VHH binders against Probable cyclic pyranopterin monophosphate synthase (moaC). Designs and how they scored, part 25

Target 1, 244 residues: Probable cyclic pyranopterin monophosphate synthase (moaC), of Pyrobaculum aerophilum (q8zyf8)
Amino acid sequence: MIVDISKKPDVFRYARASANADVKKCNTAVAAKAATVASRYLPFLHPLPLSATAWCKDGKFYVEGIAHWQTGVEMDVLFGVLVGLLGSGAVKIENLRVEIKQKQTTPPIIENVNTSEAPITREGDLVASAYGRMKVVNLDIVKNPVEKGHPIYAAQTAAALNAKRLCELLGGPCPSVQHFKIEIITSDSVEVRTFIKARDITPAPEALFSAGVALLTIWDMIKKYEKDENGQYPYTYISELHLD
Key: E = the ipSAE of ESMFold2; O = the ipSAE of OpenDDE; V2 = 0.75 times the mean of E and O plus 0.25 times the DockQ between their complexes.

## First folded at step 13 (VHH; framework vhh_gocatamig_d2)

Design ad3 (from ac5 with Y50F; at its last look DockQ between E and O 0.91; V2 from the best seeds 0.00; counts 0 for: pae E 2.3 > 2)
Fold by ESMFold2, look of step 13:
Structure ad3 (fold): chain B 244 residues (1-244), chain A 117 residues (1-117)
Amino acid sequence: as target 1 above (244 residues)
Amino acid sequence: EVQLVESGGGLVQPGGSLTLSCAASGFTFSSYDLAWYRQAPGKKRELVAFISSGGNIVYMKSVKGRFTISRDNAKNSVYLQMNSLRAEDTAVYYCAAEYGEDFIDYWGQGTLVTVSS
């Protein structure tokens, strides 16, 4: 389900997310745009009027977002970081996490603006696979239905849909998907592998994207059980996401 | 004025049982998710058990099978039945209420549970 927030007051909701990646030039415009439309891709997110900015510094990619609205924006900015890094050509992403989540009655001060755009290039074979790993506190919950549904089945579905939709966010042609497979394992963490075949152009970005979407879908579905008393996620993050 | 008032804490021997209660007022109880958190000395506050407004229940791994959360919407109360208590269950236990999913809206003052021989 999309959780009932109808009785929550409008306050300024702020979040900042980051990840490590070896990227020469950052596609911050794509990241900011992706954050504003994240609810169209992560199935249980509420639509909201997000303003987002993105930047790179010292080997990290950042997205922050602000909305005057009824719910938090941390999942939207996480999605922005994922897409921004893919749009920047990343093949390995580490430590995708929420750095901070806040609410306040006055507008947050926003001092970072970045409008950089970079064209995406596609290199690789017509078969691609990716691996992702997410640290969570409550592994047992991932295996069982929660209020929003079954996390693993929802993640599999969201990943399959999204494997065909990254090009909407990055621009350019979509791979003609011929096969998609996803495996999700709960060991000491949540691990995902995606496999994708395409007819025409490499689906390597889509393999990464679908793996990231699977993990973010699970995170969104269990986040109320992962947050600490201040609403933060000190122990929940995507530790690695890379092509095989 | 919103209030969450915990009761039922105390000193108990290992293997013993306690029932914690939390009486709520000042909000529409049946619309809120309820939870018990705990904070052991020198540790961060952690979720123990959660019960949604729709009746969905979640337990942390270390208490599953020993603790039972329940709610009574007619009495505006949430309970934590704690059985087979261990020394590591020693903590201040907090009642929490949340509408939606982004932040805990209300906290109780806490009740101390000490498990010691």
Scores: ipSAE 0.556, ipTM 0.827, lowest interface PAE 2.3, mean pLDDT 90
Fold by OpenDDE, look of step 13:
Structure ad3 (fold): chain B 244 residues (1-244), chain A 117 residues (1-117)
Amino acid sequence: as target 1 above (244 residues)
Amino acid sequence: EVQLVESGGGLVQPGGSLTLSCAASGFTFSSYDLAWYRQAPGKKRELVAFISSGGNIVYMKSVKGRFTISRDNAKNSVYLQMNSLRAEDTAVYYCAAEYGEDFIDYWGQGTLVTVSS
């Protein structure tokens, strides 16, 4: 379900997310755009008027967002980082996390260091696999239904749906997906493996995207329980996301 | 004025039981998610149990099967029944209320639970 926020007052809400990736040029435009439309792709996000910015500095990709609304924007900016890095041609993403989440604060203004709006270049096989790992505080919660539903089943569905929608964000052609499968396991962390076979072009970005979406879906579903006493996520993060 | 007032804390032997209560006032209780947190000396405050406005319940793994969270909307109260208490359960227990899933809106003053022989 989409959580009821109908009686909550509008306040200024800010969040910043980041990740490490080895990219030469950062597609900050697609990152910012993706953050503003994250609710279209992550099933349980509230649509809200979000302003987002993105930048790269020293091998780290940043997305920050602000809204005057009834709910937080941390998931939106996380999604922005994911899509931005994919749009930048990243094949490995590390330490995707929320740096800070705030209410009634003025966000810092940081200048963009590296920006790019170049379309993604697709190279590789018609088969692609990706692996993602997410560290959580309460792993046991992921294994059972919560208020929003069952995290594993929701993530599987969200991944399958979004595997076919990355081109809406990055532009260009979408692979004709012939086969998609996803595996989610809960060991000492949440692990996701995706596999995609396409007919015409490499689905490598889609493999990464679907894996990332699965993890973010789970994060969104359990964030009530993952946040600390200050509403932050110091111990929840996507440790790695990469092509196999 | 918003108030959350915990009660029921005290000294108990290992294996013993204790029931905490939290009485709330000053807000629409039935619309809020409720939770119990605890903070041991020198440690970070951590979630123990959660009950949503819709009645969905979540427990931390360390207390699952031993603790039971419940709410009574008519009494504007939330409870934590603690069974099979252990020394590691020693902490100040806090009642919390939140609307939505962003920040915790209200905290109680806390009640001390000491499990010792």
Scores: ipSAE 0.885, ipTM 0.946, lowest interface PAE 0.6, mean pLDDT 94
ESMFold2 (binder alone), look of step 13: mean pLDDT 87; pTM 0.875

Design ad4 (from ac3 with N56H; at its last look DockQ between E and O 0.88; V2 from the best seeds 0.83)
Fold by ESMFold2, look of step 13:
Structure ad4 (fold): chain B 244 residues (1-244), chain A 117 residues (1-117)
Amino acid sequence: as target 1 above (244 residues)
Amino acid sequence: EVQLVESGGGLVQPGGSLTLSCAASGFTFSSYDLAWYRQAPGKKRELVAYITSGGHIVYMKSVKGRFTISRDNAKNSVYLQMNSLRAEDTAVYYCAAEYGEDYIDYWGQGTLVTVSS
């Protein structure tokens, strides 16, 4: 389900997310745009009028967002970082996390930087797999239904749908997916492995994207139980996402 | 003014039982999720049990099977029945209320539970 926020007042919601990645050029324009449409891809997010910006510095990719609205924006900016890094050609992403989220009655200041575009470079085979790992506080909650549904089943469904949708965000020719598999297991963390076969165009970015979407879907479904008393996520993050 | 007032804490021997109560006022109780958190000295505050406005219940692994959360919307109250208490359950217990999903909106002042022989 999508949580009832109908009685929440509008306040300014701010969040900043980041991840580490080694990329040649940063596609910060696609990251900012992706954040504004994240609710179309992560199934339990509320749509909202997000303003977002993105930048790279010192091996890190950042997205921040602001909305005057009824709900927070941390999942939207996390999605922006994921898509921005894929649009920048990343094959390994580390420590995708919420650095801070805030609410306040006055507008926050966000970075006023020009974003840049880069075409996606598709390198790899027509069969691709990816691995992702997410650290969580309440691992046992992931294994059982929560109010929004079953986190693992929802993540599997969201990943499969999204495996075909990355090109909506990045542009260019889309892989014709011939096969998709996903496995989600819990060990010391939530682990995901995706497998995609496509014709003509490598689906390597889609393998990463679908793995990331699975983990972000789980995070969103359990975030009530993950946040600390101040609403922050000091111990919840995607520690790695990479191609196999 | 919103208030959440916990009661029922105290000293109990290992293996014993306690019932915590939290009386709420100043908001539409039936629309809110309710939770119990606890904080042992020197430790972070942690979720113990959560009950949504729709009645869905989540427990921390270490208390599952020993603790029961419940709510009575007619009395604007949330309860935590604690059975088979262990020394590790010693903490200040806080009730909490949340509407939506981004922040805990209201916290109680806490009630101390001490499990000691």
Scores: ipSAE 0.733, ipTM 0.891, lowest interface PAE 1.5, mean pLDDT 91
Fold by OpenDDE, look of step 13:
Structure ad4 (fold): chain B 244 residues (1-244), chain A 117 residues (1-117)
Amino acid sequence: as target 1 above (244 residues)
Amino acid sequence: EVQLVESGGGLVQPGGSLTLSCAASGFTFSSYDLAWYRQAPGKKRELVAYITSGGHIVYMKSVKGRFTISRDNAKNSVYLQMNSLRAEDTAVYYCAAEYGEDYIDYWGQGTLVTVSS
């Protein structure tokens, strides 16, 4: 279910997300673009006119977004960070989180650092696996159906669908996926493991992407219960996402 | 004018029961999600129970099986039945209304629940 926002007034909305990754250059263009089209990839996001900016500083990747609309943009900028880092050739992402979400605010003026628009180089095996872990406040909620559906099943489906769509965001060829597998475990956190076998080129980026999408899907489905009294997410974050 | 008015708080012994009520006015009640939050002394305000406009319910793990949230759209009211109360349940309880899963739109003034022997 896409939540009904039809009776909510348009308000200026701002959000900033970030993550740590070891990349030489940051593909900020891909990140910003991805944020603006996140609703096409995350199943329960509302399409909205979003303006996004991305930058890197001191080993951290940032995406911020602004919209004058009926709903928040935090999931959109999270998605931007994920895709931006993948587009930068990241094989490990840490501490992907929402730094701040605001209404009726103007974002600060920032300077871009270490930007790149180069396509990613695909090197490696035709088999790839990825692991992701997300910390949540209410793990029990993830294990049961919520209003948007069952988070685990939705995440599995979203991951499978998106494993074939990363090339739409990064450009270049898409792997011919021969096999896709995803496992989601709820222990002390939400853990996702993806496996992809491709016929022609390495599906390593797709393995990471699908795992990330699974986690973000779950996040989106439970976000109304994860946010604090001020609408923020101080305790929800993707702690790690990496290739195995 | 939007109003959320909590009632039913008080002093209760451990193991006791209490029912909180929240009466709402000034907005389309049936279209909103409703929630109970609580804030213990020196702690942050935290979600206790949530009921969507569609009737879907979630509980914080610490209160699951003991607390029951319900709503009556005809009376513009939301309730929290609290059973098997514990000392750690001591807090100011707030009624909240939300539309669109972005921010809580409206808060009550809160009602104090004290669980003590």
Scores: ipSAE 0.890, ipTM 0.949, lowest interface PAE 0.6, mean pLDDT 94
ESMFold2 (binder alone), look of step 13: mean pLDDT 86; pTM 0.871

Design ad5 (from ac5 with K61Q; at its last look DockQ between E and O 0.93; V2 from the best seeds 0.83)
Fold by ESMFold2, look of step 13:
Structure ad5 (fold): chain B 244 residues (1-244), chain A 117 residues (1-117)
Amino acid sequence: as target 1 above (244 residues)
Amino acid sequence: EVQLVESGGGLVQPGGSLTLSCAASGFTFSSYDLAWYRQAPGKKRELVAYISSGGNIVYMQSVKGRFTISRDNAKNSVYLQMNSLRAEDTAVYYCAAEYGEDFIDYWGQGTLVTVSS
């Protein structure tokens, strides 16, 4: 389900997310744009009027966002980081996390950072696999239905759909998907592996994207049970996401 | 004024039982998700059990099968039945209320549960 927020008042919602990745040029324009449309890709997010900025510093990629609205924006900015890094050519992403989220009655100060665009490039074979791992506090919750639905089944569905939709965010030529598989297992963490065959154009970014979407869908579905008393996620994050 | 008032804590022997209650006022109780958290000295506050406004229930693994959360919307109250108590259940227990999913909106002041001989 998409949680009922109909009676919640508008307040300023702020979040900042980051990840480590080794990229030469940061496509921060793609990241900021992706954050503003994240609800079209992560199935249980509420649409909201997000303002977002993105930047790179010291081997980290950041997205922050603000909305005067009824719900938090941390999942939107996490999605922005994921897409921004894929648009920057990342093949390995580490520690994708929420650094902070806040709500307040006065407008937060947001950085006025010029975003930049970079050409989207694709490297890899016409068959691609990716692996992702997410740390969670309440692993058992992932294994069972919650009020939003079953986290694993929802993630599998969201990943399959999104394997065909990354081009909407990045532009350029799209792989024609011929086959997609996903496996999600719970060990001491939530682990995902995606496999894609495509023709003409490598689906390597789509393998990473679909794995990331699966993990973010699970996170979104269980986040009520993951946050600490201050609404933060000190122990919930995507620790690694990379091509096989 | 919003209030969440916990009661029912105390000293109990291992294997014993307690019922915690949380009486709520100042908000539309039936629209809110309710939860119990606990905090042992020197440790982080952690979720124990969660019951949504729609009746969906989630438990922490370590209490599953021993604790039961319930709510009574007519009495604006949420309960935690704690059975087969263990020393590691010793903590201050807090009730919490949340509308939506971004932040817990209201916290109680807590009630102490001590499990020892």
Scores: ipSAE 0.716, ipTM 0.890, lowest interface PAE 1.6, mean pLDDT 92
Fold by OpenDDE, look of step 13:
Structure ad5 (fold): chain B 244 residues (1-244), chain A 117 residues (1-117)
Amino acid sequence: as target 1 above (244 residues)
Amino acid sequence: EVQLVESGGGLVQPGGSLTLSCAASGFTFSSYDLAWYRQAPGKKRELVAYISSGGNIVYMQSVKGRFTISRDNAKNSVYLQMNSLRAEDTAVYYCAAEYGEDFIDYWGQGTLVTVSS
């Protein structure tokens, strides 16, 4: 379900997310754009008028967003970081997390006016696999149905759907996917493994994207219970996301 | 004025039982999710149990099978039945109300639960 926010007043909201990745050029335009349309790809996000910015500094990719709306924007900016890094050619992403989210406060204005966009270069085999790990506070919550549904089943479906949609965000051709497989394991963390076989071009970015979407879907479904007393996520993060 | 008032805390022996109550006023109770949090000395405040406006329930793993959260919309109250209490359950327990999923909107003042022999 999409949470009922119909009676909540509009409030100024801010969030910043980041991740570490070794990329030469940051596709910041793609990141910002992706953040504004995250609700189209993550099944339980509310659509909202989000303004987003992105930048790279010292090997870290940042996305921040602001909105005057009824709900938070932390998942939107997380999604922006994911897509931005994929668009930048990242094959390994580390420590994808929410740095801060706020309401009724004016965030510091970071003057990052330089947005760049570069087309993605696809190189590799027609088969690709990806692995992702997410640390959570309450792992047992992931294993059972919650208000939004069952996190594992929702994540599987979201991943499969989105594996075919990355090209809408990055531009260029989409791989003709012939096979998609996803496995989600709950050990000491949430682990996701994706496999994609394509007919025509390498689906490596899609493998990463689908794994990331699966994890973010789970995060969105359990965030109500994962947030701390201040509404933050100090202990929830995607520790690693990489191609196998 | 919004109020959440906890009651029922106290001293109990290990293995004992205690029922906490939280009486709410000043907002549309039935529309809110309700939760119990606890904070032990020197530790962060942590979620114990959650009950949505729709009746869906979530427990912390450490209290599953021992604690039961329930709500009575007619009485604007939320309850926490605590059985088989352990020393590690010692904490100040807080009632919380939330509309949406971004921030907790309202907190109670807390009630102290001490489990000791």
Scores: ipSAE 0.878, ipTM 0.943, lowest interface PAE 0.6, mean pLDDT 94
ESMFold2 (binder alone), look of step 13: mean pLDDT 87; pTM 0.873

Design ad6 (from ac3 with N56H Y103F; at its last look DockQ between E and O 0.91; V2 from the best seeds 0.84)
Fold by ESMFold2, look of step 13:
Structure ad6 (fold): chain B 244 residues (1-244), chain A 117 residues (1-117)
Amino acid sequence: as target 1 above (244 residues)
Amino acid sequence: EVQLVESGGGLVQPGGSLTLSCAASGFTFSSYDLAWYRQAPGKKRELVAYITSGGHIVYMKSVKGRFTISRDNAKNSVYLQMNSLRAEDTAVYYCAAEYGEDFIDYWGQGTLVTVSS
């Protein structure tokens, strides 16, 4: 289910997300664009008119977004960070998290920032796998159906669909997926492992993307139970996401 | 004026039971999700139990099996039945209401529950 927001007033919604990664050149253009279309990829997000900005500093990649709208934008900017890092060639991502989300009656103060594009390159084998781990406050909620459906089954479905859709965001040559599988387990955290075979072109970015999409889908489905009293996520984040 | 008014807090011995109530006014109660949060001294406020407008319920792990959340839309009220109380359940308990999924819209003032010998 997409939660009913029909009676919410329009206010300015702001969020900033970040992750650690060691990349040579930051593809902030891809990150900003991906954030604006996140609702087309994460199945339970509301579409909204997002403005987004991305940048890199001191080994971290940032996306921030603003919308004058009925719902928050934190999942959109998290998606932007994920895709931006994949478009920057990242093979290891750490601490993908919401730094802050806010709502206010006046626009946030944000300066214009130039958007940079990096060449999209692919390196790796025609068989790829990835691992991801997400910390959550209420792991038991992940194991059971919630209002929006079953988080694990929804994540498996979203990941499989999205394994074929990263090229819509990155462009360039696309792998022809020949096999995909995903395993999600709940230990002291939510852990995901993806496996992809493709012909001609490495699916390494797709292995990472599908793992990240699975975790973000789970996060989105449980987020009303994860946030603190101020609407923040101090204990919910994707701690690691990397190629095997 | 929107109001969430908690009642039923107090002093109780370990192993005892207590029922918290929260009476709501000033908004369309049946459209809102309702929740109980608590804040122990020196700790951050944490979710205890959540009941959606559609009746779906979640509990934090430490209270599951001991606490029961329920709502009565005809009385505009949400309840927390607390059984087998422990010292670590000592906290101020807050009623909360949310429409949508971004921020809690309304908070009660809280009611103190003390579990002590």
Scores: ipSAE 0.751, ipTM 0.901, lowest interface PAE 1.4, mean pLDDT 91
Fold by OpenDDE, look of step 13:
Structure ad6 (fold): chain B 244 residues (1-244), chain A 117 residues (1-117)
Amino acid sequence: as target 1 above (244 residues)
Amino acid sequence: EVQLVESGGGLVQPGGSLTLSCAASGFTFSSYDLAWYRQAPGKKRELVAYITSGGHIVYMKSVKGRFTISRDNAKNSVYLQMNSLRAEDTAVYYCAAEYGEDFIDYWGQGTLVTVSS
C-alpha cells in the first residue's frame, strides 16, 4: 500500500542521508538523479518533484533533497546514497543513515568536495554475492505484516525486480541474470544475503544493489514505527553492505 | 482548534490495570493514525502502541501481550488498556495523531502513570 497523503498540504521538506565508503571519486551526478527517481524503484514511495544534491567529504557520501510536497524525502535521499556509491564503484558501504529530516527548513549550502561522472568498471566473476545488515529499533515488527504488507516478502520481491534495473540508473550494459537468490533473516538485526549468476558480465553491482533495495524496502515499510518523537531515525541504519 | 486530551492516568500497584483515554477534536479523526507514546523520567519519549486509520496495530515489544490499543471513530477517541503493569511502565503517556508517515502532527499534553508499591 502506498500511504494516503491526499489531504496533506504541501510543505517544504528537507532530508539528508549519508554513508561511509572507500571510493576514489564520487559519482554525485548519478546519486542526485537516483534520488529524484527513487519512487520508481522502491515500491511504496510516492512520486514527487525532488531536487537533490550530492557530495563527498572525508570518505563520506552525502545526498540531500528538498521538495515542496505532501510527504518526506528521507527514503529518496537514502536511495540516492546507495546508488551513488554503487556508481562510484563501492564494494563496501557502511553506516547508511538519515542524518536529518525537516519540514519548512532551507537546506544548508554545502560545497561539493569530490565529484565524478565516470561510468563504473565491471570487474569480477559471473557470480556475485552480497551481504547487508540493518539495525532497527523494533525487530519484531519486521517479522510480521504491517500496513504496507509483510516486510520480508515485499523486500524479496523488490530485490528481485530491482536486480535487473541497476543499469537504468548507472548506464551501460546490464548483466543477463540467470539466477537470483535472496535470504533475509532476523536475528539481532535485519540481515540480507543476495546471490546472482549472470551469463555475460559480472553482476557484482546488482548483488549489492538488490541487497540494499531489500533493506531500504523494509525500512520504508516500518519507518512510521522506527522514527523517534521528532520524526528522526537515530537508531535505524544500514550498518554494512558489501560483496562477499 | 486541534485538541488531544488524555485521561485515566494515576497511581497503581504493580500487577494492576489502568485504562487511558484520549479524546480528540478539531481534525478528521478517522483519517489519522493514532499512537501512544510514553516518556519516563530522564528518558526519551518512545512509541508504545500504534493503530493506523485502517486498523492495523503495532506494539512495542515491552508491552506486547499486556497493553491493548483501540480506537472509536464515532467518539473521536483512542484508548490504551494497560494490564499487568510494572514499575518500568511509569511514565507520562502521550496521545499522538499522524497523517502520513512523516512527522507526528498532533500531541496531547500527557497523563502521568505511576506504578509503585
Scores: ipSAE 0.892, ipTM 0.950, lowest interface PAE 0.6, mean pLDDT 94
ESMFold2 (binder alone), look of step 13: mean pLDDT 86; pTM 0.869

## First folded at step 14 (VHH; framework vhh_gocatamig_d2)

Design ae1 (from ac5 with E101Q; at its last look DockQ between E and O 0.88; V2 from the best seeds 0.00; counts 0 for: pae E 2.1 > 2)
Fold by OpenDDE, look of step 14:
Structure ae1 (fold): chain B 244 residues (1-244), chain A 117 residues (1-117)
Amino acid sequence: as target 1 above (244 residues)
Amino acid sequence: EVQLVESGGGLVQPGGSLTLSCAASGFTFSSYDLAWYRQAPGKKRELVAYISSGGNIVYMKSVKGRFTISRDNAKNSVYLQMNSLRAEDTAVYYCAAEYGQDFIDYWGQGTLVTVSS
């Protein structure tokens, strides 16, 4: 279910997300663009007019966004970070989190940074696997249906669908996927394992992307329970996402 | 004027029961998700129980099986039945209303629950 926000007034909403990754050149343009279309890829996000900016500093990739709308933008910017890093050739992402989420009646001032583009280099075999882990406060909630649906099933579906759509964001050819498998485990954290076999080109980025999308889908579905009293996410984050 | 007014707090012995009530006014109650939060001394405010406008319910692990959240839209009220109370349940309990799963829109003033022998 896409949550009803029809009676909520428009207010200025801001969010910043970040992650750590070892990349030589940051594809900030792809990140910013991805943030603005996150609702097309994450099933329960509202489409909204988002302005986004991305930058790299001190080994961290940042995406921030603002919108004058009826709902938050934190998931959008998280998605931006994920895609930006993948577009930058990251094979390992750490500590993907929301730095801050805000709403206010006056327009926020965001930093204007120059965008850069980086070509994507695909390396690896026609088979790829990825692993992701997300820390959550309420792990037991993930195992049961919530307002938006069942987090595990939704994540599985979202991952499968998105495994075939990364090229829409990054450009270039998409792997002809021959097999896709996803496993989600809820132990001390939410763990996701993806496996992709492709016919023609390495699906390594897709393996990471699908795993990331699965985790973000779950995050979105449980976020109202994970946020603190100030609407922040101090204890919810994707701790690691990497190729196996 | 929007108001959330909690009641029912007090002193109770371990193993005892208590029912909290929250009366709301000034907004379309039936459209809002409702929640109970609590804040113990020296700790952050934390979610206890949540009931959506659609009737979906979630509990924090520490209170699951002991606490029951319910709502009465006709009375613009939300309730928290607390059974098998423990010392660690001691806190100020707050009623909260949320629309759209972004920020909590409205908070009550809180009601103190003290569990002590």
Scores: ipSAE 0.838, ipTM 0.926, lowest interface PAE 0.6, mean pLDDT 95
Fold by ESMFold2, look of step 14:
Structure ae1 (fold): chain B 244 residues (1-244), chain A 117 residues (1-117)
Amino acid sequence: as target 1 above (244 residues)
Amino acid sequence: EVQLVESGGGLVQPGGSLTLSCAASGFTFSSYDLAWYRQAPGKKRELVAYISSGGNIVYMKSVKGRFTISRDNAKNSVYLQMNSLRAEDTAVYYCAAEYGQDFIDYWGQGTLVTVSS
């Protein structure tokens, strides 16, 4: 379900997310744009009028977002980092996390307003697979239905739908998906493997994207139970996401 | 004025039981999610049990099977039945209320539970 926020007042909502990745040229414009439309891709997010910016520095990629609205924006900026890194050609992403989430009565200060576009380059085979791992506080919650539904089944569905939709965000030529498989298991963490076969264009970005979407969908569905007393996520993050 | 008032804490032997209560006022109780958090000495505050406005219940793994959360919307109260208590359950227990999914909106002042022989 999409949580009832109808009685929350509008306040300024701020979040900053980051991940480590080795990319030569950062597509920060794609990241900022993706954050603003994240609710169209992560099934339980509320739509909201997000302003976002992104930058990269010293091997890290950042997205921050602001909305004067009824709900937080941390999942939106996480999605922005994921898409921005894929648009930057990343094949390995580490420590995708919320650095900070805030609500406040005054507008937050935003720095690094300059964004840039980079060409989207696709390299790889017509068969691609990816692996992702997310640390969570309570694995038992992931295995069972919660108020929003069953996290694993929702993630599988969201990943399959999104495997066909990355081109909406990146532009350019789109793979014609011929086959998609996903496996989600819980060990000491939440692990996902995706497999995609496409006809003419490598689906390597889509393998990563669908794995990331699966993990972010699970995170969103359990985040009420993962946050600390200050609303932060010190122990919940995607530790690794990479092509196989 | 919103108030969350915990009661029922105290000293108990290992293997014993306690019931914590939290009486709420100043907001539409039935619309809020309720939770118990705890903070052990030297540790960060952590979720123990959560009960949504719709009746969905979640427990931390360490307390599942031993603790039971419940709510009574007619009495504006949430409860934590703690059975089979262990030394590691020693903490200050906090009642919390949340509307939506964003931030905890209201905190109680806490009630101390000490488990010792």
Scores: ipSAE 0.604, ipTM 0.855, lowest interface PAE 2.1, mean pLDDT 91
ESMFold2 (binder alone), look of step 14: mean pLDDT 87; pTM 0.878

